# Designs tried in a protein design chat: VHH binders against q96fz2. Part 127

Target 1, 269 residues: q96fz2
Amino acid sequence: CGRTSCHLPRDVLTRACAYQDRRGQQRLPEWRDPDKYCPSYNKSPQSNSPVLLSRLHFEKDADSSERIIAPMRWGLVPSWFKESDPSKLQFNTTNCRSDTVMEKRSFKVPLGKGRRCVVLADGFYEWQRCQGTNQRQPYFIYFPQIKTEKSGSIGAADSPENWEKVWDNWRLLTMAGIFDCWEPPEGGDVLYSYTIITVDSCKGLSDIHHRMPAILDGEEAVSKWLDFGEVSTQEALKLIHPTENITFHAVSSVVNNSRNNTPECLAPV

## First folded at step 8 (VHH)

Design B57 (framework vhh_8pnl_2)
Fold by ESMFold2-Fast, scan of step 8:
Structure B57 (fold): chain B 269 residues (1-269), chain A 120 residues (1-120)
Amino acid sequence: as target 1 above (269 residues)
Amino acid sequence: QGQLVESGGGLVQPGGSLRLSCADAGFTFSDYNMAWYRQAPGKERELVARIYTGGSTNYADFVKGRFTISRDNAKSTLYLQMNSLKPEDTAMYYCAKPYRYSGDYPLDYWGQGTRVTVSA
């Protein structure tokens, strides 16, 4: 997973993240740095994406089941990184393989500190290799959506009002992430950055790509992944596996250029 | 719990020097960024100096040129060399890992501190 869509306006995104805390109280996640959120249909590594994380990361005695939503840089910069420019990092930390997460210092250390997050997206893109050619077919991959007359569907949207109905009740993709905090050697704000954990593709996606993000399907999985105050690293890692509860459709080559940021990037072709 | 142990504080006259030490008996010390914080009476806790696993360092403006942070990974020990001490440096000094709770890690954020008093 190297490209996503996360285009919802801040208020719509916030409502889409409504949840219940440990006491069963209905809540919306509280924002940190909301002005750094940049909606886009075509998000690449090094851009900021919204993630959910436990409030306990910021407040010593907070209820670990309460959630913060914050924009973080895609591409984990380890806390030990000594250069002044994060783009000079020798390692590609866009993704973290589930099978080696406990072997790589860049991921093992923040994971041991409970630095688990849930990466939010409308969905993600993958490029299918065509046999005997270098041509690739892009696909938009996302959770199955609840179909009602009011909510509409992505394939049936034919006007701005109908597209609004599609997104108003969109079920966001929730991917397991690990984040870290890096303090620039020359001063400045602490940089929060994340990586997406990857697993082997499920049977449904195997013809598109051999790897997929570790998707947390449902509020129970999301809650357990985030709650580092009650759920150990060992128990949380049991949530990391392929899922079949996913759907997709082919999209146009417009998405290939990460500078293109329009609804055409995810529209069915 | 309580694996960071600070030492080396004391009473010195203005212009004096002290070297603080922080021993980490329970950790893979070399994998952690380490920091020194201080808290003066009636004030909030503030960052003094940080050292990264790769050896890079950062200092608060009020100590630049006077304090030097260093680490010895073989001994799992963090140091703060304090020169040209001023009355304003009077505080409890804490060795810290700048992270919160984790079910898989000790709840230790800070050591117990070592007191530095700079007075005539």
Scores: ipSAE 0.000, ipTM 0.124, lowest interface PAE 17.7, mean pLDDT 82

Design B58 (framework vhh_8pnl_2)
Fold by ESMFold2-Fast, scan of step 8:
Structure B58 (fold): chain B 269 residues (1-269), chain A 120 residues (1-120)
Amino acid sequence: as target 1 above (269 residues)
Amino acid sequence: QGQLVESGGGLVQPGGSLRLSCADAGFTFDDYEMAWYRQAPGKERELVARIYSGGSTNYADFVKGRFTISRDNAKSTLYLQMNSLKPEDTAMYYCAKPYKWSGSTPLDYWGQGTRVTVSA
């Protein structure tokens, strides 16, 4: 919930997000600020990550089922924040607990405005406490991938040439997020920032960590979460629950340092 | 984002002292607990000392009474004062900036490390 991989080049990421609008028309999401997207195997809070959100947030009368893809800052800065430096926010807004989302002003207000987004990643990292030591074991956690004759999973790549094929058909992890818009008091560009909603871990992840991101499994869940024009807050929140449709493998401690941005971060050990 | 740069390592004789420094170029130094880890050749990385944003500290049993962790939030710098050094302290020493949420603490940033060798 605090570290992800999102390394796909912009064009590959865009194609991985192909979708159908309400009319059944096949589409690719339209980019906002594409130059702010920085692919990395090791994304931490306060960095930018790509999110999907409804076109209706930017265009009055737009079809709410149409999607925009935009880089947003990880760590929600509430619209009411009065200081000039967002890094001085004294609250940790990297994650938002599902059980208190309607109680916390920082999350309830943007949620009431329909500011729902889907946070994109190759997968996320979590650190398991190791009994008898202060060391933690990192794991890379991601959707089960369809095996193909080319590769189909990271563990199936037997040579460097095959790693490109792993990512060609990678199913991106789609996490439920809430975003907000903050206008700097001294002027400047509007800051878009997001938080990832978290839930109790599913049975399959409980030995690694007791919390997990709220994962939207499949296009029906993704479309309902994004479509704030047709889906109310109460209805959308029914999508927020643990999922068992997830897999993982242990990775090297190389991932511990977010400055390490190489395929070794998610390679099985 | 934060960048951690360790310095102060070197070769020292048993019983000697070294002071390690870790400079954090990140804007959120004050918001995180900070830690020193070490890794001897062929061994796992292990926690040496931790300091919380409020100044409280925690030490591994094998360094209690010999090492002191401290921070200077105005300079965004973490320190490890190492006294009465032993050959067993020989390791690469790493600065870490973990981030806490929902009961877990991932290690957000690790520096490249600074080498400490205790030998005659």
Scores: ipSAE 0.000, ipTM 0.125, lowest interface PAE 17.3, mean pLDDT 82

Design B59 (framework vhh_8pnl_2)
Fold by ESMFold2-Fast, scan of step 8:
Structure B59 (fold): chain B 269 residues (1-269), chain A 120 residues (1-120)
Amino acid sequence: as target 1 above (269 residues)
Amino acid sequence: QGQLVESGGGLVQPGGSLRLSCADAGFTFSDYDMAWYRQAPGKERELVARIYSGGSTNYADFVKGRFTISRDNAKSTLYLQMNSLKPEDTAMYYCAKPYRDSGSYPLDYWGQGTRVTVSA
């Protein structure tokens, strides 16, 4: 997973993240740095994307089941990184393989500190390698959406104009992430950055690509992944596995260039 | 994926210059961080230079001030301009995509290499 769409306006995104805390109280996540949220149909590594994380990371004695929403840099910069420019990191931290997460210092250390987050997106893009050619076919991959009288179910047969009407009730994709906090050696603001955990692809996606993000399907999984005050690293990692509850459709090559940021990026071909 | 093709190597005298090219037949070149590595006979492959998708660069100490890495995203081509060549620069030079791929991470796409010989 190296490309997502996360284009919802801030207020729509916030409402889409409504949740219940441990006591059953209905809540909206509280924003940190909301001005840094930049909606886009075509988010690449090194850009900022919204993530959910426990309030306890920011406030001593906070209820660990309460959620903050914050923009973070995609591409984890470890807390121990010594150089002044994060873009010069000598290895890729866009994704973190589930099978080696406890073997890699860059991921094991923040995971041990409870630095788990849920990465939010409309969906993600993946490129299918076509037999007999070096060209790839892009796909937009997302949760199945609930069919309503007003929006209907979304499929490859729907026109791009019809997609504009479904976003008000869109079910966001919720991916398991790990984040870290890096203090620039020369001073300045702490950088929050994340990686997306990846797993083997499910049966439904195996023809598109051999890997997929670790998707947290439903509020119980999301809550347990975020709640580092009550759920240990070992228990949280049991949530990391492929899911079949996913759908997709082919999109045009417009999405290939990350500078293209229009609804055409995710419209069915 | 075997889609990287290096060219531009050859035999030059000490102090000479060469420009290496690496053509990427894939269609998402501009989203990839790219690198040049080299390997002398009996030695391990070592990083020479990297250029990140955002345009910043990183060089090994032994080539700083002599080599320049650049990219042309419109042509999906990576370059290494090598000036003031020394006999110790003699090696097979490899193009790599070690960082970004939309599917699999980490990803190392390697070319077949192009040979550089610096000899009087």
Scores: ipSAE 0.000, ipTM 0.151, lowest interface PAE 12.2, mean pLDDT 82

Design B6 (framework vhh_8pnl_2)
Fold by ESMFold2-Fast, scan of step 8:
Structure B6 (fold): chain B 269 residues (1-269), chain A 120 residues (1-120)
Amino acid sequence: as target 1 above (269 residues)
Amino acid sequence: QGQLVESGGGLVQPGGSLRLSCADAGFTFSDYSMAWYRQAPGKERELVARIYSGGSTNYADFVKGRFTISRDNAKSTLYLQMNSLKPEDTAMYYCAKPYRYSGSTPLDYWGQGTRVTVSA
C-alpha cells in the first residue's frame, strides 16, 4: 500500500472517529497539530496522514483507552537514524511485512515500545497489471459502506454527483500501523512517522495485487491495537491478518500522477 | 504534574562543584531530549545544557568546559555535573523534558527546581 485518499474536512474526519473509552463514555479523539492535516484524494509516501494513537503516549497517567488523532509522516524514520535529513534514509519504510516485523530492527524496536497506531484513510489505491499490455488499471479499495445509515450501497454504477453525499457518513478505512519518534541530531522538533503493516491479499483482492494493508475491522480490533497499556505486543499481533470485508471499483488514470488531487481520482470509471 | 523531580542543589564556594539530578517517572525518558535550564532572580529563564535521546549534547557558551550533562536511561535520571562554579551561576535550576510535537509548548517544567547558591 503506497497510495491513499484521505480528503474529509477536519470536522467530518473527527466525527467519523467517534469511539467509546474503557468506561463506555462516548468520545471524539483529541487533535494534536490539527493545522498539519492536509486533506487529499491522492496521498503518497512522505506526505502527512492522520493516525489514531493512545493518549498514554503523551500523558503518564492517561487512560490508555483514550485516543489522540495526529498527522504523521508516511515513511517511518527510525529513532536510531543518524543523518540530519530524513529524506536521506535509503530504506523504504512505507510498508512493513507482517511476517518479518519482529525481525527488522526498524520495526521491532518501536513495536516493543508500544508504538502502535491506526492509519486513517477514505480507502487506498492499487494498480492491477493487465496481461498483454504495459498499462495498469487503478482501483480504489475501501470498507463496504452498506452499514451506514440511509446511505445504502455505493458502487461504480452510481453517478459522480451522488458520491459527494456519502462522505458525511463514510466509514473510514482503519489500517494497522507502527510509528517512531526521531530527533534531529542538530535540534528541532521531534518527527513522528509511521509505516503500514502489510499482509498477503485476501481472495477478493488477489487478482488486483498480491499484498494488502493489515485492516483492523471494527472497534474491538481498533481498540486492542491502540491500547498498548493493556494489550501486549504478542496479543496485538494476533489482529494482523487479511480481511475479506472490503470492496473496490476501477478508477481513471488521473490518480496515477500524485500531483492530481481531485474527486476524479476515486470516482468510478 | 510532578513527573520530574530535581535534587542536588545547595550552597557552595566559588570554584566548588555540585551534581544535580533529575528523576523522571514518565514512560518516555529514553525517547526525548532532556535539558537543564536556570533562572536567577529578576532574570529570564535560560538554557544551560541539552542532551538528545542519542547522547549528543549542547551547552550554553557561559558553561562550556565547566558543566557536563549526562543521562542514565535505565534509571530514567538526568544529571548535571557543575565544576568551577562562579557567583554568576547562582540560580534556581530546572530540568525539562520537551514534548517537541509540533504545535506544543517546547518545554514543560516539572516540580519546584533545585536551588544553587555560589558565595563565599
Scores: ipSAE 0.000, ipTM 0.191, lowest interface PAE 15.6, mean pLDDT 82

Design B60 (framework vhh_8pnl_2)
Fold by ESMFold2-Fast, scan of step 8:
Structure B60 (fold): chain B 269 residues (1-269), chain A 120 residues (1-120)
Amino acid sequence: as target 1 above (269 residues)
Amino acid sequence: QGQLVESGGGLVQPGGSLRLSCADAGFTFSDYDMAWYRQAPGKERELVARIYSGGSTNYADFVKGRFTISRDNAKSTLYLQMNSLKPEDTAMYYCARPWRYSSGSPFDYWGQGTRVTVSA
């Protein structure tokens, strides 16, 4: 997974993340650094994306079931990285393979500290290799959405006002992530950065690509992944597996250039 | 809400064909992604084929080239055309649609199933 869409305005995104804490109280996640959130139809590695994480990471004695939403850099910078410019990290940490997560120091260490997060997106993009050509067919991949006359589906949206209705009740894609905290050697603000855990593709996606992000399907899975105060690393890793509950459609090559940031990036062709 | 009703199952010889149907009485059929699952005795349910509201299809490797999923939105009916049937295709076949709040199952709205038996 190397490209996502996360375009919802901050207030719409916040409402889409409504949840219940351990006491059953309805809540919205509390923002950290909200001004760093940059909506886009075409998010690439090294850009910031919103993630959910436990409030306990920031507040001693906080209820570990309460959630913070924060923008983090896509591309995990390990806490031990010693150069001044994180863009100069020599290895790619955009994704973390589930089968080697406990063997790679960059991921094992933050995972052992409970630094689990849920990466939010409208959906993600993947490029299908077309047989006999150099061209790749991009697809937008996302959770099945509730199909009603009011909201419709993105395939049924044929005007700007209908597209707005599609997003009102959009179910955000929730991907399992690991984050770390890096302190610049010369001082300055702590950098929070994340990687997306990947698994073997499910049967439904196998014709598009051989790998997929580890998707947390539903609030129970999301809650257990985030709650590092009550759920051990071993138990949390049981949530990491392929998911069949996914849908997709082909999109135009407009999405190929990460500088393009328009609704055309995810519109059905 | 609503009801999915499967039909078309039966006994067939190896190499034979069957067409399964799933009628939807409870919602506007064209709005939903739909799937066929199967479950053999003593085994877990497994995905056979999926068709999205936009018309795209996906198939399990063990049925590719033999089964075809299709839909008729005007009749609110999902189909599974099964050709070159093998004894290992023997199972209960279930029509399914997705549910937004499901956390464990890929689909948690199911029909009652229709039985397919492939034997000599």
Scores: ipSAE 0.000, ipTM 0.095, lowest interface PAE 21.1, mean pLDDT 82

Design B61 (framework vhh_8pnl_2)
Fold by ESMFold2-Fast, scan of step 8:
Structure B61 (fold): chain B 269 residues (1-269), chain A 120 residues (1-120)
Amino acid sequence: as target 1 above (269 residues)
Amino acid sequence: QGQLVESGGGLVQPGGSLRLSCADAGFTFSDYDMAWYRQAPGKERELVARIYSGGSTNYADFVKGRFTISRDNAKSTLYLQMNSLKPEDTAMYYCAKHYRSDYGTPLDYWGQGTRVTVSA
């Protein structure tokens, strides 16, 4: 996963993240640095994306089942990084392979500190390699959406005009992430940055790409991944596996340029 | 995935300008993030400037305002416009191609470098 869409206005995104805490109380996640959230149909590494994480990371005695939503930099900068400029990091930390996550210091250390997050997106993009040509076909990949009287069930067969109404009740894609906190050596604000865990592709996506993000399907999986106060690293890692509960449709090459930030990026062709 | 070939290096006086080019003989240039690195004699290799597949750019503090990175996807070519050159800019300059992918292990390709010397 190297490209996502997360275009919902802040208030719509917040409502889409409604949840229940351990006591069964209905809640909305509380924002940190909301001004850093930049909606886009075309998010690339090094940009900020919204993630969910436990309130306990910020408040010493908080209920670990309560959630914060915060924009974080895509591309994990390890806490031990010594240079003043994060762009000088020699390693690719956009994604983290599930099979080596416990072997790599950049990921093992923050996991040991409970620094698990859920990366939010409308969906993600992948480029299918076409045989006999250098051209690639981009696809938008997302959770199956439930039909309502207002938005309807959405799929490749629906017209682009119908897609403008779907967002009010959109089920956000929830991907397992790891974050870390980096303090600039010369002073300044702490940088929060994340990586997306990846797994082998499911059968349904194998013809598009051989890897996929580790998707947390449903509130139970999301809650367990976030709740580092009650769920150990070993138990949380059992949630990391491919899922078949995913759908997709082909999109135009407009998405190829990450500077293009229009609905055409995810509209069915 | 082809060979990266840098050009445009040379000898220039302080305050002068040079334009470096990096041609990608491979077939997927537009899918990759591109960067310029440099290595001065006896020093570590350091990032100078980066340009993402989408066109956004990032610069090291020591070149901000003096250097400009750009790309031409149709020609599969990366550029670095260097202005107000200083003796401290003397180094071998390397083109790098970074695939930010789903695999967690970076796919990095490097050129052989082009030499820049800034002296009277």
Scores: ipSAE 0.000, ipTM 0.114, lowest interface PAE 18.7, mean pLDDT 83

Design B62 (framework vhh_8pnl_2)
Fold by ESMFold2-Fast, scan of step 8:
Structure B62 (fold): chain B 269 residues (1-269), chain A 120 residues (1-120)
Amino acid sequence: as target 1 above (269 residues)
Amino acid sequence: QGQLVESGGGLVQPGGSLRLSCADAGFTFSDYDMAWYRQAPGKERELVARIYSGGSTNYADFVKGRFTISRDNAKSTLYLQMNSLKPEDTAMYYCAKPLRYDSSGYFDYWGQGTRVTVSA
């Protein structure tokens, strides 16, 4: 997973993240640094994306089931990084393999501190190799969406007109992430950055790509992953596995260039 | 909007038991997280118990050990077994499910409710 869409306006995104805390109170996640949220149909590593994390990370006596939403840099910068410029990090931390997460210091240390987050997206993109050409076919991959009476079910066969009407009730993709906090040596604000945990692809995606993000399917999984105050690292890692509850459709090559940021990036072809 | 139908409420003596049922006349019940809420006269609506689509449960502290939430996916029915009932349990009980299935802890679809009265 190296490209996502997260284009919803801040207010729509916030409502899409409505949840209940441990006491059953209906809540919206509280924003941290909302002005750093930049909606885009085509997000690449090093850009900021919204993540959910436990309020307890910011407030020592907070209920660990309460949620903050914050933009974080995609590409984890470990707390131990000694250089002044994060872009000079010489290894790729865009993704973290589930099978080696406890062997890599960059990921094991923040996991031990409970630094689990849920990475939000409309969906993610993957490129399938086409037989007989040097071209790859991009696909937009996302949760199955609920059919409305006026707009049909969302899928590869749906017209562009139907896709325009879907965003008000869009089910966001919720990916398991690990974040860390890095303090610039010369001073300044703490940098929050994340990686997406990856697993082997499910049967449904195996023809597109051999890996997929670890998707947290449903509020039970999301709540347990975020709640580092009550759920241990060992228990949380049991949530990390492939899922078949996913759908996709082919998109145009417009998405290939990360500078293109239009609805055409995820529209069915 | 879901079509949820609650039943099983009634008058019961303190220490008695009641079993509430909620039938989802709709579709794909097994994919939804489900909850029971209650609203006592003069009080706000509060969560009583929640059951996730995967079967895990959460209970309000005031009912732990006394109430049990369960589901029968084959019958598309949610249950609340209430034991050791107290006068403080007197309320209208509501079945609830989220608008966005299996992704939201926000319960937007409500039934009509079933009334539970605990008195001698």
Scores: ipSAE 0.000, ipTM 0.249, lowest interface PAE 15.2, mean pLDDT 84

Design B63 (framework vhh_8pnl_2)
Fold by ESMFold2-Fast, scan of step 8:
Structure B63 (fold): chain B 269 residues (1-269), chain A 120 residues (1-120)
Amino acid sequence: as target 1 above (269 residues)
Amino acid sequence: QGQLVESGGGLVQPGGSLRLSCADAGFTFSDYDMAWYRQAPGKERELVARIYSGGSTNYADFVKGRFTISRDNAKSTLYLQMNSLKPEDTAMYYCARRYSDTGYSPFDYWGQGTRVTVSA
């Protein structure tokens, strides 16, 4: 996973993240740095994307089941990185393989600190390889969406006009992430950055791409991944596996250029 | 599709040179970022060098000035020129790729490797 859509306006995104804390109280996540949230149909690495994380990361003695939503840089910069420019990092941290996550210092250290987050997106994009040509077919991949009585449902057969009405009740994709906090050696603001954990593709996606993000399907999985105060690293990693509860449709090549930021990026073709 | 096939490994004396090759049987080599990783006995795999689809390169500190990564898109082949080899360079060397449009994701498609031994 190296391209996502996360285009919802801040208020719609916040409502889509409604949850219950450990006491069963209905809540909305509290924002940090909301002005850094930039909606886009075409998010690439090094841009900021919204993530959920436990309030306990920011407040001593906070209820670890309460959630913060914050924009973080996509591409984890380890806390121990000594250079002044994060772009100088000599290995890629956009994704983190589930099978080697405990072997890589860049991921093992923040995991040991409980730095788990849930990466939010409308969905993600993958490019299907076509034999005998340089062309790739892009696909938009997302959770199955609840259909309305007659329209507003998402699907390849729906008209473009009906697609514009689906976002009010969109179920966000929730991907397992790891984040870290890096302090620039020359001073400045702490940089929060994340990586998306990846797994082998499920059977339904194997014809499109051989890898997929680790998707946390449902509030129980999301809550356990975030709650580092109650759920150990070992227990949380049991949530990391392929899921079949996913759907997709082909999209136009407009999405190929990350500078394109329009609804056409995810519209069915 | 396409298998990554490494070759060029062997036994060499300290101070010697080797050139590794990695052939990608696929039809879209130019769409991929490519890398060389190595794994010494009892150690984790580590990045040696990478080359992006656009041609820019990056090297691990321990090989800077000694190794050169290059690619030939017409031949769908990746190369690693290794000079001034040291005993600590002894390892299995793996060719890896990732699709460029996955952004900066880790390399996750691997060849079978080629063995490099540096000793007298």
Scores: ipSAE 0.000, ipTM 0.112, lowest interface PAE 18.6, mean pLDDT 83

Design B64 (framework vhh_8pnl_2)
Fold by ESMFold2-Fast, scan of step 8:
Structure B64 (fold): chain B 269 residues (1-269), chain A 120 residues (1-120)
Amino acid sequence: as target 1 above (269 residues)
Amino acid sequence: QGQLVESGGGLVQPGGSLRLSCADAGFTFSDYDMAWYRQAPGKERELVARIYSGGSTNYADFVKGRFTISRDNAKSTLYLQMNSLKPEDTAMYYCAKPYKWGSSEPLDYWGQGTRVTVSA
């Protein structure tokens, strides 16, 4: 996963993340640096995206089931990175393979510190390689959405007007991530950055791409992944597997250029 | 870095209002998330309201619709407007910098507190 859409206005995004803490209290996640959230239909690595993480990362003795929402840089910069410019990192940390996560120091160390996060998106994009040609067909991939009486059906056969009505009740894609905190060697603000864990694609996506993000399907999985105070690394990693509860439709090549940031990027074609 | 000083507490009857202030001198106030906590007699300290450096706010369920947190970065002052006060709001109220975004170390309780008593 190397391209996402996360276009909801901040208030809509916040309401979409409503949850229950361990006491059963209904809550909205608390924002950190909300002004750094930049909605976009076409987010690429090195840009900021909103993630959920446990309040216990920031506040001593906080309830580990309480959630913060914060923008983080996509592309994990390890805490041990010694150069002054993180863009000079020699290896790609946009994604982290589930099968080698405990073997790679860049990921094993932050996991040992409980630095698990949930990466939020409307959905993600993948490019299907067409047989016998150099052409690639982009697809927008997202959770199945519940129909409301006013929003109608969603999918490739629906009109663009139907799609605009769905955003009011959109179920956000929740992807398992690992983050780290990098302190610039010459001083300055700590950089928070994340990677998305990837798994083998499910049957439904195998014709589009051989890999998919590790999707946390439902509040129980999301809660356990975030709650590093109560859920060990070993237990959390049991949540990392392919899911079949996913849908998709083909989109226009407009999405290919990451500078294009319009609804056309995810509209069915 | 400066010291936080709370004020504005007092005795009020149920249904009354108070405005708490938390003044700071000597640190970059606008860089910090700020919060109000309270501790009632015989209870643990609890979060009442939070305001982020960017201006967004978060409230405990038991004060939603009654309390409003705000900040004035030019005056380096945090406020808590408390309306429709109840006996259950009786507590010592504390100003805090629970965390600076980008810092690796959390901060707990910074102020000395101001007492609010709601009684007939």
Scores: ipSAE 0.000, ipTM 0.168, lowest interface PAE 15.6, mean pLDDT 82

